# VHH binders against EKC/KEOPS complex subunit cgi121 (cgi121): the designs that were tried, part 169

Target 1, 174 residues: EKC/KEOPS complex subunit cgi121 (cgi121), of Schizosaccharomyces pombe (q9p7j3)
Amino acid sequence: MILPLFPETQVHVFVYENVSNCAAIHEQLISQNPIYDYAFLDAATILYKKQVYSAIIRALEDRRDEQMKTKTIHSEVILSLSPKTEISSAFRQFSMTKKSKNIVVVKIDSKLTEEEEFERLDKLVEGNRVEFSDEELQKLIDFKVLKKNYKLDPSTLENPLASILSSIALRGYS
Below, E stands for the ipSAE of ESMFold2; O stands for the ipSAE of OpenDDE; V2 stands for 0.75 times the mean of E and O plus 0.25 times the DockQ between their complexes.

## First folded at step 16 (VHH)

Design ze93 (from zd4 with Y109V; framework vhh_7yz9_2)
Fold by ESMFold2-Fast, scan of step 16:
Structure ze93 (fold): chain B 174 residues (1-174), chain A 120 residues (1-120)
Amino acid sequence: as target 1 above (174 residues)
Amino acid sequence: QWQLVESGGGLVQAGGSLRLSCTASGFTFSSYRMGWYRQTAGNEREWVALIAKSGRIDYADSVKGRFTISRDNAKNTVYLQMNSLKPEDTAVYYCTARLYDKYGPTEDVWGQGTPVTVSS
């Protein structure tokens, strides 16, 4: 999807399943290696394309309004997925861990084309790249994790899209 | 030299109030987003309250309704009024100034921190 309010902003989203080197990637992230400047998300937490785009839009709005809580636009995307404002909680809920098996990777303001970004990431991530689509995401989601992160009840869990998008858009607001 | 000097921290009983102040020198205060973060031992800094150069304000969920951030551009000062303090508010409080361009933050300036201890 194109971001109507941010048409100048390049956004790329990649999905990898059966990733075998998450521990190695995690070590690079904690060492702040600039080659790994992406938002690395655990796919167990992502059900819809719109969920990711809503978080990206929120992060870009906070950047525009000079209200980013974190140091980078990519870390702001991770924060923006959370219904709560605490940074450490958001990272524990949504970030890739050493134990992750399937990941969603977001790049904002890339200086590379989408194809060049694919080439780079395919060398960093030891897994199978799949299409960024609701169908593929639904194969990777963990509904217990989703329910916990967004505090969903059983009735909402059956059709959670509106609740998730509302949680992202209204975080910190009345 | 760019400086942020915090004051107003200390020891207070639960339910009490404190007012933190942070005075800036050496840069154009009115151009910066100002804010307060806090940090407990073993944890990374958590944001508390932010105030943009436009006057727009955001609060973390944990302090919303209890803390009030304000700025006085004529005095180059940002304030944090802390009411209904809880033991969980015990932390070192850091004043911050951030400059933005269209790609995001270009400069982050941090104070040295002021400790706040809330007894149960």
Scores: ipSAE 0.671, ipTM 0.877, lowest interface PAE 1.4, mean pLDDT 90

## First folded at step 17 (VHH)

Design pj1 (from ph1 with S104T; framework vhh_7n9e_1; at its last look DockQ between E and O 0.78; V2 from the best seeds 0.83)
Fold by OpenDDE, look of step 17:
Parts: C-alpha cells; sequence; structure tokens
Structure pj1 (fold): chain B 174 residues (1-174), chain A 123 residues (1-123)
C-alpha cells in the first residue's frame, strides 16, 4: 500500500492468528536478525486498522524529519502506537512477546508486492494469515490490555477509535 | 459544541491573494488532521489541501499546488489557507474540515465540517 503523504514508501501490514513460534521470532528480534526486519505487534493491543496506520504515518513523519526516537522505522512504529514517550513502555505495551498468539506485522520500505512480501513473511511466521481488517482485529483484541494502554474509561469506550488516535497524536505534546 | 468557522473569503481579482482562516472549538484541535475543501456552484465538492495534526506534513490538490499553502496554529486552534495567484476557476465556497485520522483525502472520514466562506475571483 502507498500512503498519499509518502508516495515513495511501500507499506504492508499482515495479521496472523494462532502463531506457534512467537518465542522463536522474539529471539530473532533480540538477536537483531535482519531477516526479521519488521514491526511485530501483539494483536491483542490493536483494535483498528487506523490505529496501525496512524502509528505508521507518525513514524514516517518523524523519520522524514530526522526526529525518530528509536533506531529503526519499525521500532518507531511501535513507539508511535503508544501514548507514552518512553520507548520501553511502548514496547511493553504493543510489541509482540514470547507469549503472544496473534500478531500484526508491519513492513516499511518494502521492495516487494504484498503477495511477495507475504510469501517471505510466511516463511518466518507459523500461523494462520487473516485479513487486515477491523473485523478481524476485533476478534483478536484484549480489551483489558487496550483499556490499560490507552487509559480508556466508560466515556471513551463509546468511541474508542477517537480516543486511541488522539492518544497517538498527542504523545509528547505539552 | 464543536465549531469550525471559516473567514477571510471575499472578492478578489485574478492574480490576487487571500488568506482564509478556520477557527476551531469544542474539540482537541491538535489531535485532528485539518483540511480545506471547496465547492463551486453547480459542481461537486473538491478536496483542496490537508495538514496533519502536528503540521508536519501537507498535501495539495494538483489544481492548487504551488499556489496555495495550508498551515495551522495549534496554540490558537486555527487553520489557515494562503491562496496566491488566484484564478477565476478558484471561485467556490471554501470549507474546512477536521478528521481524527492522521491524513486522508476521503472526506467521508472527516468528523467535523465548517459552513464555508465564499471566495470569488473575477477575471
Amino acid sequence: as target 1 above (174 residues)
Amino acid sequence: DVQLVESGGGLVQAGGSLRLSCAASGFTFNAYAMYWGRQAPGKGREWVSGITWRGRSTLYASSVKGRFTISRDNAKNTLYLQMNNLKPEDTALYYCAAGIFPFTTDESDYEYWGQGTQVTVSS
């Protein structure tokens, strides 16, 4: 997919459920294996496509403006999901863990088509690919985690999208 | 109560300039992407420009690129559109809009709309 603000940047997002090898993937990430150059998110923390794209756009802006707080664009995407400025907090909140079962995988700067990228990623992830849609994300979300991550209360639960995106937008704002 | 109030429109000769303002209230301005659109008489709505919540990124329709500049002052909850080298075909009702998503040219994703300010460019 091409974002209007970043026409030169190819972005792909994939969703996997029932992933059996998250622990193995996590080890590769810790080892900084370049083959795993993706943002691996815990699907339990993602409710909307727009949530993911909001983080991507924010991260891309920061990269363009040379204001990234993290080392890689993919880590910046993870940070950008968080309402907190602390990198460690963001990763604890949104990053895939060894215990994750469902994941959202983001690829920035892909040189491949979506299908080609999928074929590559499918070799790394042992799970079932599902559609990247709000419907599918809703099946995977942990609302307890979501509420905690974004400090959602009963008043904001009526429109969690607005609250989530506002949190992303206002991170670091004073 | 959410309000978007446009101002700065008027009659101007071709080649002239105008600066539109959109005053926002009733919502967290700096959490929203802001947009300008326009509608000429007898024509459909046309997307003109957009700016992200932090003002870091802007985009323009091809018809206005190089002539119009979108900007925002989050401290003042105000969106601006500097229009230079105006043409008769720029004549339209100009409206501002707000969207919670960082950026989209799809107006169906906008949450709030202004009533618009009339811009008329004479030959």
Scores: ipSAE 0.906, ipTM 0.945, lowest interface PAE 0.5, mean pLDDT 96
Fold by ESMFold2, look of step 17:
Structure pj1 (fold): chain B 174 residues (1-174), chain A 123 residues (1-123)
Amino acid sequence: as target 1 above (174 residues)
Amino acid sequence: DVQLVESGGGLVQAGGSLRLSCAASGFTFNAYAMYWGRQAPGKGREWVSGITWRGRSTLYASSVKGRFTISRDNAKNTLYLQMNNLKPEDTALYYCAAGIFPFTTDESDYEYWGQGTQVTVSS
């Protein structure tokens, strides 16, 4: 995945399975601890790498154009995954919760290599890193949650990529 | 049925201008990024320009930057390419394309292509 529109912005994405400390991480996010300045997503809601990158690209475009609706670029990624404009709905549907078991973690504006960022993140997350790939994401997705979040019917659920990406593109414009 | 129909090509002397249009139908235009590509006779395809689904971000190949302007009118489902200061090297079949991913220069990721409109720039 390449970001030709934002060549100066370094982005890393990590996937963890079997995370045991989501409640602790959640508390730190509510407290706005700057050490936890990442987007923590529930992996049950993420099926494709392109889903995550589409939300990142939208968030970066909105930041550049001073159209962000949330306080940080990472919270804007969470909003950007949502088909709805309501911020609270986006966080309920896509954010890691205290009950999450598997997570996708996004770092935007990283000054570190992927492995250096991983070493930092690994001190915060008690779980097992797996590859950020469509293969691994498909093992962690909850299709019932995906269907609900994007209002997919049975025919679109067979090939949901276009429906999901369209929802990300059209939020606020449809 | 998806259609992308280019128009506005023709014969122009070097230094001249042309404006290409790409009329789109059969899909939700404002959910798609749009692109122009070109292919000169006997040569490979060349990516020319792209524009995000709301028109707020654009990118140009270095060979056309500063001379070409991509734009879109989402109310009319139409993509444009304004081509100024044309050179003989710009002679090609120009085609538009659409991709659901917000932006990529990788043409293998595009879903739809037009048939193209010929632009010929005389020396």
Scores: ipSAE 0.795, ipTM 0.903, lowest interface PAE 0.9, mean pLDDT 93
ESMFold2 (binder alone), look of step 17: mean pLDDT 86; pTM 0.861

Design pj2 (from pi3 with E107A; framework vhh_7n9e_1; at its last look DockQ between E and O 0.92; V2 from the best seeds 0.86)
Fold by ESMFold2, look of step 17:
Structure pj2 (fold): chain B 174 residues (1-174), chain A 123 residues (1-123)
Amino acid sequence: as target 1 above (174 residues)
Amino acid sequence: DVQLVESGGGLVQAGGSLRLSCAASGFTFTAYAMYWGRQAPGKGREWVSGITWRGRSTLYASSVKGRFTISRDNAKNTLYLQMNNLKPEDTALYYCAAGIFPFSTDASDYEYWGQGTQVTVSS
């Protein structure tokens, strides 16, 4: 996928359910193994495609403007999902953990087609790929986690998109 | 209650300049990307330009690039379009729009629209 504002940056997003090796992936991420240079998100925290793309767009804008707070574009995507400025809080709240079961995986600056990137990723993730769609994301979300992460009340839980995207937009800038 | 109110339209000779304004109220302006679109008589809507929530990124339709400049003043909740070197084909109703998604050229992603201000460019 090529975003209009970043025409030289290819982005791919994948969703896996029933992942059995999150602990192994997590170990590789801590070791900073370059083969695992993706953003691995816990799908329990992601409700919309637009949520993920909003974080991606913010991260890319911050990279272009030399305003990144983390060391990699993929870690910056994780931070960009968060309404809070604390990096450790963002990773705790949105990153895949050793106990995650379903994940959303983002690759930025890919030199591969979606199919080629999938073939590479599929060697790393032991799980079932599903479509990156709002329909599939809604099956994997944990609404209690979503409510906590974005401080949603019952009225905003009815249609939380605007609240979530506003949180992503306003972090650090109020 | 959300309002987007355009102003600054009018009649102008080809080669001339015009600045459009869009005053926004009723929502958190800095959380929204802002856009200009236009609709010529009997035509569908045409995307003209967009600007991200803090004004850091802009994009233009090929037909206006280099002649039009989008900007925003977040302290005044106002969006602008500076139009230079105007051509008769720029004649249209110009409207602003707001979308909560950080940036999209697809107008179906926008939540709010203004009523528009007419720009007419004579030969």
Scores: ipSAE 0.772, ipTM 0.897, lowest interface PAE 1.0, mean pLDDT 93
Fold by OpenDDE, look of step 17:
Structure pj2 (fold): chain B 174 residues (1-174), chain A 123 residues (1-123)
Amino acid sequence: as target 1 above (174 residues)
Amino acid sequence: DVQLVESGGGLVQAGGSLRLSCAASGFTFTAYAMYWGRQAPGKGREWVSGITWRGRSTLYASSVKGRFTISRDNAKNTLYLQMNNLKPEDTALYYCAAGIFPFSTDASDYEYWGQGTQVTVSS
């Protein structure tokens, strides 16, 4: 898809459930294999599409303004999901781990159609693709992890979206 | 209580300028994208401009691009719209809105709305 603020940047987001090879993917990421040039997120930490897109937009702004804190746009997306400024914390909070079962995969600056990108990614991920929707994300979320990541309490759980996006927006502010 | 209060509207001749303000209260201003919209008589609401929560990105409707400038002062919880080279077709009730999503041109993504300030541009 194309974001209105960034018309020259194509973005694709995919969701996989029951992924059997997260450990293998993780090893490739550690080795910085260029074929794995994606943001691999643990789906257990993602509740809304808008959460992902908020992070993407923030990351793209930071890149445009030469204010990225990480080395790659995809790592910046991961950082941008976090209410914390520490990169290591953000990755612990949101990135796919060897133990992950469900993942959200983000591709920035794709030169391929969504279907073409999917075909490429499908060779890397051994799992079932599901729709990138709030409905599907809600099936994969771990609310315990979500609450921890965004410090959600009973009052904010009434509107988790607002709380999550506010956290993303306010990162770096006093 | 959430409030968005627009000001700065009025009567101006074609080619003139106005600066609108939107004072926000009752919510965390810096966590919201802000928008200007307008509604001309007999027409539906039209999206005019938007600015992200950090003020780093802006977007304009094609009809106002190059003439209007959206900005925000997060310290003052205030949104601005500088309108230059105004045209009669710019006549409308101008309202500000706030959305928790970083940016959207879809009004359904806005949580809060102001009551609007009238801008009238005479020929």
Scores: ipSAE 0.906, ipTM 0.945, lowest interface PAE 0.5, mean pLDDT 96
ESMFold2 (binder alone), look of step 17: mean pLDDT 85; pTM 0.855

Design qn1 (from qm1 with T52A H105E; framework vhh_6qgx_2; at its last look DockQ between E and O 0.95; V2 from the best seeds 0.83)
Fold by ESMFold2, look of step 17:
Order: sequence, then structure tokens, then C-alpha cells
Structure qn1 (fold): chain B 174 residues (1-174), chain A 123 residues (1-123)
Amino acid sequence: as target 1 above (174 residues)
Amino acid sequence: QVQLVESGGGLVQAGGSLRLSCAASGFTFSDHAMAWFRRAPGKEREFVAAIAYTGSYTFYTDSVKGRFTISRDHAKNTVSLQMNSLRPEDTAVYYCAATYAWDYETERAYEYWGQGTRVTVSA
């Protein structure tokens, strides 16, 4: 809802499982329909709440510092999940696709309460809302995808959080 | 080896037309958006036009809207730019580019680039 460094910026995060209309949503994204101005992420790529919050914080810091690389704050969240600076690769690795089944949806700069934003989003997404929690995310992750996206070794796969958060924080500095 | 090879550039008088083509190979053409950018002498490279990977949505910079038409042919892995009512200000090297993203106007969103084809529009 409220991030300490960005007190004027309302953020909402939703998780949906068993989404049946990802192809239709994807069509709206590529057409740049403003009604769909959210970051739609493939839940198969997200293991932790902190992964999402770190990407949001990084995107907001880049906006504050006039260092955004993408057109919108929501596309900047997608980039910020990536260990690399390549926008096309970040979208390929983390964005919802027409074949996605479970999604994480981020709204930044919301003027609505969480429940009001949910009511609008629920008209767009044909799926079941679940809690945004590590417990639910763990059920939806694909560890093969996570390992590939963050280049995790067998040793880091036992406790991947620090490696993932470091990748997000250090992107562009190495 | 990924390749984007532009063709169709040349010298044309103001008011005339040219059709640029870009042949793509070495990547999955059908899941990429395609775009044309241009660099005029002494200027930064700028967005001209883009077409979504489906072919259903097109986007244009304001100065070319109504005059230029982007299209793609998935069977031949080509993207084209029909340029009508050309003006001296359209003089530039035109580059074909590809991205998986839908951030169409953003130059750094494009992962693959051609070498460019020169278009010169004389008064």
C-alpha cells in the first residue's frame, strides 16, 4: 500500500491463479490499451514478495532520479526484475504471455483503495484471486524458470533470495 | 546469426515515394514487434514506425502519420515501410529493428538492428 521512501505513491499487488484469458489480456497490452495500464507478470517467475517489492522500489527510484529506461512505470517494474539492462529480454523472461496460467499484477500510482482497484482488475482478469504471500507464490513458481532467469547455481538454489535481490539492486552497476 | 537487412533506399524528389524492406533471419520473427528508426545527418536516431508481432497494431511518429505505412509479412519474414509524400526532412539512414517488448518508441527496447539504408529526398 505504502512504501516508506515513496509515501505519496499508492501501490497494489494482486495474484491470480488459473487465469483463462491471458491471451486476451496480452492482446490488450500489445495494443497499448490504457485500461490495462498495470504490470502483468508471469507468476512462474516470482517466488517472493520481496522480489516484487524490490523491483517496484527500483523502478520508483529510477523514476525519481530521472533514470527510467522504459516508457511507463509499469514497464519499468518489468525491467527492474531482470538482472540485466536489456528491456526485450526482461519482457521475455518476466512478463505475462498469452500462455501464462498464473499472474502477479502490479498497479503503481493508484488513486483507488485496494478493494476498489481489485473490483476494476477483476473485470479484466478471468481467474481466482489468491493472497499476495510467499506461501501462495511458492505454489505458482517454476524453479527451472527461476534458475534460468537469475542464473542460480545448485548452491544458491537452497537460499536464492539474497542472490535474486542482489541481482535486482545491482543491475546497471556491474 | 541474427540478421536484419534493409533495402529500398535511394534518391527521390520531394513529393515522391519509396518502399523500404527489411529481411529478417536467425530469430523467431513471429513473436517480435518490428520497427523503423531513422538518423538524419547530425541528429540522434529517432522512432519512425512500429508494428506489433501480430501485425494488428501500428504506431507512428507524428511527422510521418498519414504518409508512411508499416506492414509485415510473416511468411517471408519481412517488414516494409511505404513512404509517400516524401519531404527533404525525411532524409536519413533508416534502420530496421526488432523487440519482444511492447515499448515501441523506446530505442533501447530493441535487441536486433539492421545496418541501415540511406534515403535522400531532394527539393
Scores: ipSAE 0.702, ipTM 0.884, lowest interface PAE 1.2, mean pLDDT 92
Fold by OpenDDE, look of step 17:
Structure qn1 (fold): chain B 174 residues (1-174), chain A 123 residues (1-123)
Amino acid sequence: as target 1 above (174 residues)
Amino acid sequence: QVQLVESGGGLVQAGGSLRLSCAASGFTFSDHAMAWFRRAPGKEREFVAAIAYTGSYTFYTDSVKGRFTISRDHAKNTVSLQMNSLRPEDTAVYYCAATYAWDYETERAYEYWGQGTRVTVSA
């Protein structure tokens, strides 16, 4: 996938449910294995496609403007999901853990087609790929976690998208 | 309240050894990576070493590889830095830090910091 504002950057997003080897993947992440150069997100924290895209765009903008707060573009995506400026907090809020069961995987700067990237990633993730859609994400979301991460209240819960996007966009401006 | 308390700093001759220790409290030690940073006189703070939350993986800046060893004790909530073959350029205030992330070399990734312990290596 190509984002209109970043035509030179290819992005792929995948969703996996019932992943059995998140602990193994997590081990590779904490070891900084370059083969696992993705953003692995806990699907329990993701409600909308636009939430993910907004974070990706924010990360790419940070890179473009030489304002990245993290070492890698994928870590920047994780940070960009958070309304908080603290990297450690963002990881705690949104990153896949060893106990995760459902995940969203983001690849930025891919040199492969979506199918090729899937084949590569499918060797790393032991789970069922599902469509990257709001419908599928809504099946995997933990609303308690979502409410906590974005400080949603009853007035915003009916349509939380605007609040989520605002939180992402206004990170560092509150 | 979160606390990181460094100890073990001091004056040592070039070629000598020191062991720094950091005692952590007030947060979940077992799910945080721990690291040492240092700030030399007139220089910015720089990454020295990190250890993942499991203790299985360690990371070092190039200048200290083979000389420094980072370790942690989960039972005691401590992280240590064994510094061997010390050089005058190792002179700095050494800081203990903690992060939930695995962006180990990034100073901003660390949410908790100690006050530092001074290490002076004489020629």
Scores: ipSAE 0.877, ipTM 0.934, lowest interface PAE 0.5, mean pLDDT 95
ESMFold2 (binder alone), look of step 17: mean pLDDT 87; pTM 0.896

Design qn3 (from qm1 with T52S S56G; framework vhh_6qgx_2; at its last look DockQ between E and O 0.96; V2 from the best seeds 0.81)
Fold by ESMFold2, look of step 17:
Structure qn3 (fold): chain B 174 residues (1-174), chain A 123 residues (1-123)
Amino acid sequence: as target 1 above (174 residues)
Amino acid sequence: QVQLVESGGGLVQAGGSLRLSCAASGFTFSDHAMAWFRRAPGKEREFVAAISYTGGYTFYTDSVKGRFTISRDHAKNTVSLQMNSLRPEDTAVYYCAATYAWDYHTERAYEYWGQGTRVTVSA
């Protein structure tokens, strides 16, 4: 999907399964190591490509409009996945933890091709890259976590996409 | 119920020392980063110091580096701020705060706050 409002902003999204070093990556995140300036998300919380793209778009819109709540654009992506405005809760709900097994990694403002960015990221992540696709994401999702994070009822769980996207788009307008 | 309770504030002469303490309850202390913020009279609240949830990384605003030391005690669920070589410009209400995030300098990242303890540094 083309990002028509942000055509000059290079964004790359990678998915890794069976990651063995999430604890080491997490240590680098809490130390504020700039080499790890990505959004590291727990794949158990992500069902759709559009979920991730909607969070990216929301973060970029907030940056453009000088409405960012967090220090970095990657932290803003984490916040933007949440239906609420609470930064601490969004990190708890969506960020990779030291116990995560599968992750989604977002790079915004990349100056590299996808392959070049992958080469850098692959040195940091010990896991198997899989395609960023709805097919692969559905294998990694935890539906109980998804339901809780977005307060989905049984009827919404049949097609939760619209509810999830509305939560991301409308956050802060309620 | 979540509680952050600061103590150790008071009146001290310039050049003196104080140790602030913050007792935490009602949440999982060991998975939260802790910070101190301060608000001087007539000013906005500002970041002073933070410590990662492991205790392994500390961060300080420039004006307190080398004078203040943040530490945490997981057994007692406390965070402390040792303040040495105090100056009149350190006069403020000091607030303890907690976040799950690693956006340490951002006031909005902190979900739990104490009521504050007053520190007055006389010339």
Scores: ipSAE 0.662, ipTM 0.864, lowest interface PAE 1.4, mean pLDDT 92
Fold by OpenDDE, look of step 17:
Structure qn3 (fold): chain B 174 residues (1-174), chain A 123 residues (1-123)
Amino acid sequence: as target 1 above (174 residues)
Amino acid sequence: QVQLVESGGGLVQAGGSLRLSCAASGFTFSDHAMAWFRRAPGKEREFVAAISYTGGYTFYTDSVKGRFTISRDHAKNTVSLQMNSLRPEDTAVYYCAATYAWDYHTERAYEYWGQGTRVTVSA
């Protein structure tokens, strides 16, 4: 996938449910294995495609402007999901853990087609791929976690998209 | 309250050794990677070493590889830095830090910091 504002950057997003080896994946991440150069997100924290895209765009903008706060573009995506400026907080809020069961995987700067990237990633993730759609994400979301991460209240819960996007966009401006 | 308390700093001659220790409290120790940073006189703080959550992986800045060893004790909630073959350029205040992220080399990733312990290496 190509983002209109970043035509030179290829992005792929995958969703997996019932992942059995998140602990193993987590081990590779904490070892900084370059084969696992993705952003692994806990699907329980993601409600909308636009939420993910917004974070990706924010990360790419940070990179473009030489304002990244993290070492890697994928870590920047994780940070960009958070309304908080603290990297550790963002990881705590949105990053896949060893106990995760459903995940969203983001690849930035891919040199492969979506199918090729899937084949590569499928060797790393032991789970079922599902469509990257709002419908599928809604099946995986934990609303308690979502409410906590974005400080949603009853007035925003009916349509939380605007609040989520605002939180992402205005990170560091509160 | 979160606390990181460094100890073990001091004056040592070039070629000598020191062992720094950091006692952590107030957070889940096993959920955090631990690191040592240092700030030399007139310089910015720099990464020295990090150890992963379980202690299975360690990372070092190039200048200390082969000389420094980072370790952690989960039973005691401590992280240590064994410094051997010390050089005058190792003179600095050494800081213990903790992060939930695996962005180990990024200073900003660390949410908890100690007050530091001074290490002075004489020529």
Scores: ipSAE 0.859, ipTM 0.921, lowest interface PAE 0.5, mean pLDDT 96
ESMFold2 (binder alone), look of step 17: mean pLDDT 87; pTM 0.896

Design zf1 (from ze62 with S54H; framework vhh_7yz9_2; at its last look DockQ between E and O 0.82; V2 from the best seeds 0.84)
Fold by ESMFold2, look of step 17:
Structure zf1 (fold): chain B 174 residues (1-174), chain A 120 residues (1-120)
Amino acid sequence: as target 1 above (174 residues)
Amino acid sequence: QWQLVESGGGLVQAGGSLRLSCTASGFTFSSYRMGWYRQTAGNEREWVALIAKHGRIDYADSVKGRFTISRDNAKNTVYLQMNSLKPEDTAVYYCTARLYNKYGPTEDYWGQGTPVTVSS
């Protein structure tokens, strides 16, 4: 995928369900293995494609403006999902953990087609790929987690998109 | 060899102020994003305030309105004015310098840190 605001930056997003090796992936991320240079998100925290795209755009804007808070563009996506500026809370809330079951995986600055990138990623993730779509994401979300992460009130929880996107956009400005 | 030297830390009463300084050498200061992170015992470093070479300034939520970052390229120095200090601001404060290309950071320098203790 090519974002209109960043036409030179190729981005791919994958969704896996029933992942059995999150602990192994987590160890590779701690070891900073360059083969695992992706953002690994817990799908229980992601309801919309636009949620992920908004975080990617925010991370790319901070890279463009030389104001990244974390070390890599992929870790910056994780921070960018959060309504708050604290790095540790963003990772606790949104990152894949050893116990995650379903994940969303983001690759930024890919030099490969989506299917070529999938071929590489599929060697690393033991799980079932599903479509990156609002329909599939809605099957994997934990609404209790979503409400907590974005401080959603009951009246907005039916269609919280605007509140979530506002939280991502306003971090650092309020 | 590059160097970042922090100074200005110490003990201060809650409600008080401190000004941290970080003087750089061994690289072209004006080309780098400068900033401050802090670390409490048992926790990871967290960003506090960042100032880009182009002038954009970002503050963490916990310090916004109380801390002010500035830079003086002629003196190769970045400053953090810390007002209305709270006990939770107690940490080791690290100066950082970061150089970017189009893919992100290419150089990422850290000072040794300067301790700040805010007594209740």
Scores: ipSAE 0.789, ipTM 0.918, lowest interface PAE 0.8, mean pLDDT 92
Fold by OpenDDE, look of step 17:
Structure zf1 (fold): chain B 174 residues (1-174), chain A 120 residues (1-120)
Amino acid sequence: as target 1 above (174 residues)
Amino acid sequence: QWQLVESGGGLVQAGGSLRLSCTASGFTFSSYRMGWYRQTAGNEREWVALIAKHGRIDYADSVKGRFTISRDNAKNTVYLQMNSLKPEDTAVYYCTARLYNKYGPTEDYWGQGTPVTVSS
């Protein structure tokens, strides 16, 4: 996938359910294994495709402006999902954990086709790939977690997308 | 050889002010994004304030309105004016420089850190 504002940057997003080896993946991430150069997100925290895209765009903008807060573009994506500027909070809120069962995986700056990237990633993730769609994401979301992460209240729950996108877009501008 | 040297840290009472300085050498200062991170024992480093080479400035929520980052390219120095300090601001503050390459990974430099202690 190519984002309009970043035509030179290829992005792939994958969704896996019933992942059995999140703990193993997590260990590889901690060890900074370059083979695991992805953003691994807990699907329980993701409700919309636009949420992910918005975070990606925010991260790419930070990179474009040479103002990334984290070490890598993928970590920046994780940070960008959060309404808070604190890195540790963002990772705690949105990053895949050892206990995660469903994940969203983001690859930025891929030189491979989506299929090729999938084949590569499929060797790392032991789970079932599902479509990256709002429909599938809605099946995996934990609304309690979502509400907590974005401080959603009854007034914003009717249209959580607007609130989420606003939180992402306006992070650090309040 | 590159070097980042922080100064200005110390003990201050809550509500007080400090001004941190970081002087760089051994690389083209003007080409780098400069910034400050802070770290407490047992925790990961958190970004505080960043100033890109083109002038974009970002602040962490916890310091916005209280801290001001600036840079003087002629002096190869980045500053952090810290006002209205709080005990929560107690940490070791690290100066950082990052070079963004059009192709390839970023290049990061870090200072040794300067401790800031804010007493109640």
Scores: ipSAE 0.904, ipTM 0.949, lowest interface PAE 0.5, mean pLDDT 95
ESMFold2 (binder alone), look of step 17: mean pLDDT 84; pTM 0.838

